# Designs tried in a protein design chat: VHH binders against F-box protein At1g11810. Part 45

Target 1, 377 residues: F-box protein At1g11810, of Arabidopsis thaliana (Mouse-ear cress) (q9sa94)
Amino acid sequence: MTTTMSTLPVVLVDEILARVPITSLRSLRSTCKKWEASSKTNLVGGKATARKSSHVGFILIGDKICSMKLDLNGGDDFVDTSVNQVSAFDGFAISQLFHCDGLLFCISNNHYSNYTLMVCNMYLGETRLIQNRSLFESYQNFCSYAFGYDSSKNRNHKILRNNSVSGGYEIYSLKSDSWKDLNVDLEKSIHLWRLGSVSLKGNAYFRVIKVIEEGVWEYNLLCFDFTRESFGKLLSLPFESLGDEGEGIMVISCVRDDHLAVLYQRDTLGIWISTEIEPNKVSWREFLQVDLATLDGFPDVFIAGRFIVDEEKQVVVVFGQETELDLNHGNAFIFGRDGYFTSFTVGDAPPEDFTSYVPSLVSLQIDKTGKRKARDD
Key: E = the ipSAE of ESMFold2; O = the ipSAE of OpenDDE; V2 = 0.75 times the mean of E and O plus 0.25 times the DockQ between their complexes.

## First folded at step 14 (VHH; framework vhh_8emy_2)

Design f3 (from z3 with S31D; at its last look DockQ between E and O 0.64; V2 from the best seeds 0.73)
Fold by OpenDDE, look of step 14:
Structure f3 (fold): chain B 377 residues (1-377), chain A 123 residues (1-123)
Amino acid sequence: as target 1 above (377 residues)
Amino acid sequence: QVQLQESGGGLVQPGSSLRLSCAASGFTFSDYAMHWVRQAPGKGPEWVSSISGSGGSTYYADSVKGRFSISRDNPSKTLYLQMNSLRPEDSAVYYCARSYEIHGEVYTPFDYRGQGTQVTVSS
């Protein structure tokens, strides 16, 4: 029997699938029906999570979306990293990248007058361009965005958008392919970080500041519930952050799909992971605390931008910018509990966004009836 | 009290230049990102340009890129918008607005804006 792609043992196919770049999964699906079936099975069985030892996802470097594979198992080379530009976004200058439930939500710069928002399923090779409500709303570059889904059976994915000028909110539904105004009651003293929310279990979490008085503020978290289409209460952080006493740097990240992590950088670098998190409640555990001044070779000036927590290895990878070295390089630092410290170069610029990627079968196609076709799991 | 006051608007011909100013008071000017937005009759607000607190970073809408230049003078607490090669479609009320900036990160929404200055470009 001639060995063909279709006659390969399932174990081998699985191994191949595990080793193939995430951007090539689509091509692999097209190889044969067996591979497609295997791919689907692996997705449903959570075996995609079996890539436990590596962090695979998408990152935004400059205005380009790249795939990244980070392997922290390396002997002398503690880190094996591969970064590749994703061709699917060629021609687009991307300003923001969000991930939710295997979908990418991207904001492009004003290349398209009416379509600055796109949702992409990289596994299915589907892209939806989202039309702005008005031709005149194309220049909302300072809006805050969130990407999530509701608790419906088929998960309706939604986009929340804040208008920076009016302070109003809009919500887009993938299912209905429509925008609506959202009347939310948010205190005027609450300001959202423009460039980032983190999606977790269908909800979105914003880094926010609560203004106490003019020039005095503190960091908080704010959850947007896409089921209720409302904001939760301000969530307290495990550290004190008064802006008047010397402002630290706060960054938020998702730990897989289960927890939220917060990084706070001041004189020390602290990482906390949520033990329980809901729209109105959060509890924290300390994961790591490092005195940066004690680390040999650590830059004098460093601004954390993004980070990844590896609970298995008990390390944190922090991407950031060295302000003094005008280095056209994206640098990453790995911190461990035992004082472990190493660094590596990621690319020409620090990653602005990182999201762990799990393929999704969520179709972005709109049927002629205006209904999203759900592909049978 | 936080105050923003725009000036420098007027009626000009296509291809002409105009310089807008925004005088700020009542807050630490350098701690905030500043923005220009415009609104034409019957249209929603449009973002035009932004500048970081330090002035080191500037951002422009595609519609004005290469024609407009944003700058600031922190000691005098003044924001500027140099508008060159003006077009009829640039006609709008121009507003300066403020937003919090922390370690180079901008927060939304704009919490204060001026009363605006009218710019009309017509032959």
Scores: ipSAE 0.778, ipTM 0.902, lowest interface PAE 0.6, mean pLDDT 86
Fold by ESMFold2, look of step 14:
Structure f3 (fold): chain B 377 residues (1-377), chain A 123 residues (1-123)
Amino acid sequence: as target 1 above (377 residues)
Amino acid sequence: QVQLQESGGGLVQPGSSLRLSCAASGFTFSDYAMHWVRQAPGKGPEWVSSISGSGGSTYYADSVKGRFSISRDNPSKTLYLQMNSLRPEDSAVYYCARSYEIHGEVYTPFDYRGQGTQVTVSS
């Protein structure tokens, strides 16, 4: 522990708050309070209410973090979107977002650092800079990340880091404000998607490939258990990807922090939702199957990106990956049963990352000894 | 069967240029992202630069940005690193590495490296 390192995160939080326009900050806090009240109503107030289906969260458009509200209206088939750049992050070029337990883990470049790691509580307006492991070692740029927490009484939030060059793993504890080497037992035939993991109930889920032989692989799902600090076994997928010759596209998402969803695209776009998911066990149910070739007026080229499941409306919202070939449709699609689809536009480019958000009162404040304050919840 | 062979290293003065090459065989070269990694004595491996399978996207560590240029020639299955304005801190063994790339997304870790080529920059 050093005096300089113990005070750095507090200074960063103050600087971020000082840079936020008053109107933008109040709008963000008002939105977060509405989200928390809605969540408590769903948990305390009994059955789900018949309302417009709304999805709220944060997305990346370009290198900017934006808040998003997506309303799916009932009888008129109208989709309504609200996307606002979060001005608190104007000095940062955000490349990845992770959400866990009401906290947002961001990976960014800025004017003074090529690669900055920060954890933010957007509801409280608190930000904590994650410090480098050593002043004597170079910071490596090619890392993969995951964000979660363990099962301890006051939940210790943790960041997993995998170095693409060395293949080594490290884990950071917010409680101790420190990194440690992690010795994992992971078969060398397993490769993780460098830029993506999804957090669910404290653990992280990775899209992976298992290499069978040179140039022959299949998709799999892998959980990192932040309590055991280890990977589980490969989790079975509800589709076959072996023999797709690299044409199949797999995407994962969360459904209201309760379930994992998986999308698989070839000629058919399939969506499945987990009925049970643990580090070593998964079961799936089918949610939607769309034969893209049979959709009248559907664009010739479509590659699925991030997606959102709406169980009430029985639709899926899929953001397209960037393409120069078909600008006659929006950059996002809604697919439903019986060949239903429509399109709409979110920003000037497809979102590169999306996470749903549930506000939390988890404090990021560090006391003078450098330890994280205990969480009330 | 995957083979990566680096060449083009040497002993040079500060401010000089070198071009490294990496000959690849045993795999469909254009289907993989390619990377340059270096390792100086007493240090761990350090990422230097990356290029997508198509060659359309390039990335650089801050320490080399503006001085180094990565490129690839897919017909000849060759990866290049043009190194300009060399400094003593660039001295290292340089390795060519590959990774799976699926729909433009890189998978980790890098699964193959060559034997490396020594670059020494001394006055």
Scores: ipSAE 0.732, ipTM 0.882, lowest interface PAE 0.8, mean pLDDT 77
ESMFold2 (binder alone), look of step 14: mean pLDDT 86; pTM 0.869

Design f4 (from z3 with S31D G56D; at its last look DockQ between E and O 0.63; V2 from the best seeds 0.72)
Fold by ESMFold2, look of step 14:
Structure f4 (fold): chain B 377 residues (1-377), chain A 123 residues (1-123)
Amino acid sequence: as target 1 above (377 residues)
Amino acid sequence: QVQLQESGGGLVQPGSSLRLSCAASGFTFSDYAMHWVRQAPGKGPEWVSSISGSGDSTYYADSVKGRFSISRDNPSKTLYLQMNSLRPEDSAVYYCARSYEIHGEVYTPFDYRGQGTQVTVSS
């Protein structure tokens, strides 16, 4: 059987790629590490007294993927933003966006039941459509997904899928270009958020709830280990969520691909960053605590969504999840110490997904047997 | 005790309509997203439709869009599925199911479902 490669048009990500002067594979990897660690003095020249922090990546606004650069300054115009729609995705309504190892995993739908799964290397302009297991596979629209890789020499990138209807798990291997059923012994009291997980160091982390008794639950964190292809134990959170009567909001994010961050919102907005994190172990440190009731001019209705931690500026950038009665100028907020906050706009609709980006030379092209080519060292 | 009881199935001819009901008890009905799932003989379960706890958001599989309508009456703790223009392919046991919904975010898998009601569409 001859495998046909499906390819999207060449993707232009000029705002990101123009920052990487690459002449070899080794220099690309070194540049990616420097880029990940922030090239503060190299990105934008300015006065020595004002240090900039720069965040580059992709953001989901409505159903469109946009490239984004976010510069955090030190003055009254604290944020400079550049957002450009990526036209290569024009035929797709993107509902979820994952980043792992310089690859984007995108879920596209035209009406919940016509999902298209794709993995993109935006630096190489390569796209790979993930083939369905059958013609009549309608269950994809109620699945939880995760994207990661195993610890093999040439990292095999994988997609985990949990079907809400059957309760079953499947795992896809980019190397073999195939799905397999996965037997998972996960407690029935554990429920996964349908729309997302985050990838960190090849493993995926889910926001979950643990049901204690009928109508009584608490947030928890759960890791899927892509090397063992199994879940770890529930990971402890640095906050209590029992007794919040559904008012608390938990969001997870990554910090520089090194740490996980967790946000918990109720009367206060708390942000913690992991000091250690493994499938079965986590330790946390406090990053920021904000009493929302004390903020003069803060909107009456605010629900936190995705967020970005900037350790140098000691701020968190939080995208609004949903807005009704939104009287603010913006759909994104910056919180800092001592009651500091401000807002700005990143599009016509609340942004839902943001992921940082690190360029990659991982090839997505497959040979005629459906196997992914081995990645160069 | 959580209970979900489907009713309203039957034997009908192609082009007919049926209205399925799901009576819920033992939980705060409006706090949960509700779903219809169907299963034909020899096939895996198929998602049909979903509705948010508030009723503000509804979702449909492409195979039923424009023909089926999901609704809920939170005061009476009842979920409905109006099925119009029925086809032989719609023949299945229909189940209602619930899932946790927190701040509009659905958690999976579905944690309870009813016993089902049979819908048969044949000439």
Scores: ipSAE 0.699, ipTM 0.867, lowest interface PAE 1.0, mean pLDDT 77
Fold by OpenDDE, look of step 14:
Structure f4 (fold): chain B 377 residues (1-377), chain A 123 residues (1-123)
Amino acid sequence: as target 1 above (377 residues)
Amino acid sequence: QVQLQESGGGLVQPGSSLRLSCAASGFTFSDYAMHWVRQAPGKGPEWVSSISGSGDSTYYADSVKGRFSISRDNPSKTLYLQMNSLRPEDSAVYYCARSYEIHGEVYTPFDYRGQGTQVTVSS
């Protein structure tokens, strides 16, 4: 019997699938029905867990979306990293990248509009361009966005957008393919980081500041619940922050799909991971605390931008910018509980909006009735 | 008290130039990102341009890129918008607005804006 791609043992197919770049999954699905079926099974059976040993996801470098595979297995080089530009976004200048439930939400600049909103399923190879509500609608560049889903059986994915000028909010539903105004009661003293929302379990978490008085503020977290379509209470952080002279840098990230992590950089670099997190409640545990001044070879000036927590290896990878060095390179630093381990270059710019990726079977197609076609698989 | 006051608007012909100014008071000007927004009759607000607190970073809407230039003078607490090659489509009330900026990161919404200055481009 001639060995064909379709006659390969399932174990080998799984191994191949595990080794294939996430951007090539679509092509693999087209190889044969068996591979497609295997791919689906692996997705449903949580065998996406086999990729638990590596960090696979998407990052924004400059205005380009790239796939990244990060292995922290400590060969000769503590880190094996592969970064590849995603061709699906060729021709688009991407300004923001969000991830939720295997879907990418991207904001791009184009010649015809200041902003193009698109949702992509990279596994299915589907893209939805979101249309304006009205011909007279103008999008503002400095709006904050969030991407999430409700608790419905088929998970209706939604986009939250604020108006930077009016402070109003709008919400887009993928299911209905429509925008609506959202009356949200948010205190005027609360300001959202424009680029800083992170999706977790269908909700979105914003890095916010609470203004105490003119020029004085503190960091907080704010959750938007896409089921209730409302904001939760301000969530306290595990560190003291005051927006005055010498204020620190706060960054938020997901730890897989289970927890929220916060990084606070001042004289020290601290990482905390949520033990429990809800729209109105959060608890934290300390993961890492490093005195940056004591680290040999660490730059004098460093600004953290994004970070990845590896709980298995008990390390943190922090992407950031060195202001005194070549501003044209994105650098990453690996910290463990014992301090600084190593650094590596990721690309020509500091990476932004890293998100772990798990393939999704969520279809972005709209049926003839205007309803989103849910794949019943 | 925080105050923003726009000036420099007027009626001009297509292809002409205008320079808008925004005088700021009541806050540390350099600690905030500053913005120009415009609103034409019957349309929603449109973002035009932004500048970082330091002035090192500037941003433009595609519709004005290459024609408009944003700048600031922190000592005098003044924001500027140089508008060249004006078009009828640029006709609007132009507003100056501020937003918090922390370590180069902008926060939203704009918490203060001026009363605006009218720009009309007509032959």
Scores: ipSAE 0.795, ipTM 0.907, lowest interface PAE 0.6, mean pLDDT 85
ESMFold2 (binder alone), look of step 14: mean pLDDT 86; pTM 0.871

Design f5 (from d23 with G56D; at its last look DockQ between E and O 0.60; V2 from the best seeds 0.71)
Fold by ESMFold2, look of step 14:
Structure f5 (fold): chain B 377 residues (1-377), chain A 123 residues (1-123)
Amino acid sequence: as target 1 above (377 residues)
Amino acid sequence: QVQLQESGGGLVQPGSSLRLSCAASGFTFSSYAMHWVRQAPGKGPEWVSSISGSGDSTYYADSVKGRFSISRDNPSKTLYLQMNSLRPEDSAVYYCARSYEIHGEYYTPFDYRGQGTQVTVSS
């Protein structure tokens, strides 16, 4: 363009970015279709080959969104990976990434003291910038976010935001293109992890801590119900964290968009999968337990980050947190039964987030008026 | 009886410097991330700067980056904000706040303590 965006008013810059041409996203759309097709080649009986299990999605590496495909093979080389930076996002420094219902919610830094919030349908090649509440509002660095939808017939996608400074909550509706303040009844003893929630069946699940007394806390799980627009009660975890004196690391993931998984690392690495999960109820089954101290050749220091559960192969893929690279191992590990582990490398820095992907036909476009008039069905 | 007591504010001219202090008591200071927030009359609170419990990581709002410097002295349980090249837009009550920090990850929300310290830069 002939005019730099740094010389335009911020509201004009947002309006220009909302008109991103659909053709600039076409290559990504075809990539998403390829992932849909390739994930279904895992059906047995199609060819005389070893069974494989595929995981496709988006990951965040060094503030860049990358597409990723992981094939867990049954042959000599257990892991095949492909990781490609998504060029449609080259002008953005992405700090957080959420997936829900085939849509990506992205948070990025830009050229000014302004964090850009955007929702993308990668299959349709549509992008929607989330409006500021006022000309004087700026997005703050210390907000916690969640992305989900309600149970209405056409699903209204919503963004929950908690401001760390005020402690207040706001909710954005994609349908109305507007924010509103949300009155939330949470105990002051509950603190949410700022950088993460996972979406499952339209609701969001948070890793939280519950403060028992000054400096004494334990991990808990909390659901935000986007239909009721309220939090549920604290959900029980299948492990005790209070007796670990803050040493344990808890991570949350989804399993094929129908179950929640939780990882808890201390001397052991434990993984559980939900058998039932609702805003006010959860039950768990054990999936894998690994005694890290007994693994021959395992690095001295390992801190679990994001993870992927593969139920068919009975393994878990765990990305390491930002640590010094071991000469003998990569930045990602696969753990299985009976002391099995291996490592591999993803990208040139540890992945900071991962979401599975499902193609979506949900349109992000708004009518010219920005409103929808009521009509009879 | 967690207490945070801010000091060091005052009335200054544009371009001046000030150093704010926050004395902490009643908790293990080094175990918490610490923050500066400010609130101008008639406006909502604004995050200014943050520092990890160890002091190794610092963060700044873009409006103050390059002009303000956050630091902490864990033995004396004191948080600091060095404010250089002050502008009339920096006029506000400044509060220090804490948050839980676990394995380098911050939790929300922040706490506010005391009455803060007034910084006024003559327009």
Scores: ipSAE 0.720, ipTM 0.870, lowest interface PAE 0.8, mean pLDDT 77
Fold by OpenDDE, look of step 14:
Structure f5 (fold): chain B 377 residues (1-377), chain A 123 residues (1-123)
Amino acid sequence: as target 1 above (377 residues)
Amino acid sequence: QVQLQESGGGLVQPGSSLRLSCAASGFTFSSYAMHWVRQAPGKGPEWVSSISGSGDSTYYADSVKGRFSISRDNPSKTLYLQMNSLRPEDSAVYYCARSYEIHGEYYTPFDYRGQGTQVTVSS
């Protein structure tokens, strides 16, 4: 019997699927019905999580979306990385990247005066270009965005957008393919980080500042609930921040799909992980504290941009910029509880908007009635 | 009290140049990112340009890129917009606005803006 792709043992197919770049999953699905079925089964069974030993996701390097595989179990080298440009975004200059429930939300700045909003399912190979609400939505550049979904059975994915000029909010629904104004009650003293929203369990969390007085502010977290379409209460951080230009750097990230992590860099680098997180409540545990000044070989000037927490290995990978030494490269540093381990180069620019990726079967197609196609069970 | 005051608008012919100014007071000017936005009659507000607190980073809408130049003088607390090769579609009220900038990161919304200055480009 001639061994064909369709006659391969399921175990081998699974192994192949686990080793294939996330950007090639679409092509693999087209190989044969068996592979497609296996791919779907692996997605539904959470076995896609079996890639537990590696961090797979997307990053923004410059204006290009890249896939990244990070293996922290590398032999002689503590880290094995693979970074590849994603061709699906060729021709687009991407300014922001969000991830939620296996979907990518991207903001592009093409030669047109208007930013283009797009949602992509990389597994299905589907892309939805979101139409502007009006011909004159050119205020998008300095807006804050959030990407999430409601608690409905089919998870209606939504985009929240802040109007930077008016301070108003709009919400786009994938299901209805429409925008609406959203009246939210947010204090004027609260400002959202433009690039800072992270999606977790359908909600979005913003890095925010609370202005106490002119020029004096403190970091906080703010959750937007896409089910209720409202903001929660300000969530306290596990560190004290009150200041001005001298205040530390705060970064937020997801720990897989379960927890939020916060990085605070000042004289020390601290990382905390949420133990419980809700729109109106959060608790924290300390994960790591590092005195950067005590680390041999660590740059004198470092600005953290993004980070990944590996709880299994008990390490943190911090992507950042070295302002004095190598402005043209994105560098990453790996920290453990015992301090600094190693560094590696990721690309030609500091990586931004890293997001872990799990494939999704969420279709972006709209039926003739304007309804989202139901998941083919 | 935070104040922003635009000036320099007027009626000009297509292809001409105009320089707008925004005088700032009541806050540490260099600690904030500054922005130009415009609004034409019957249209929503449009972002035009932004500049970092230090002045090292500038951003432009595609519609004005290559024609407009944003700059700032921190000692005099003044924001500028040099507008070259003006077109009729550039006609609008132009506003200067500020936003928080922390370690090179921008925050929204713009919390203060001026009263605006009218720019009309017509033959």
Scores: ipSAE 0.781, ipTM 0.904, lowest interface PAE 0.6, mean pLDDT 86
ESMFold2 (binder alone), look of step 14: mean pLDDT 83; pTM 0.850

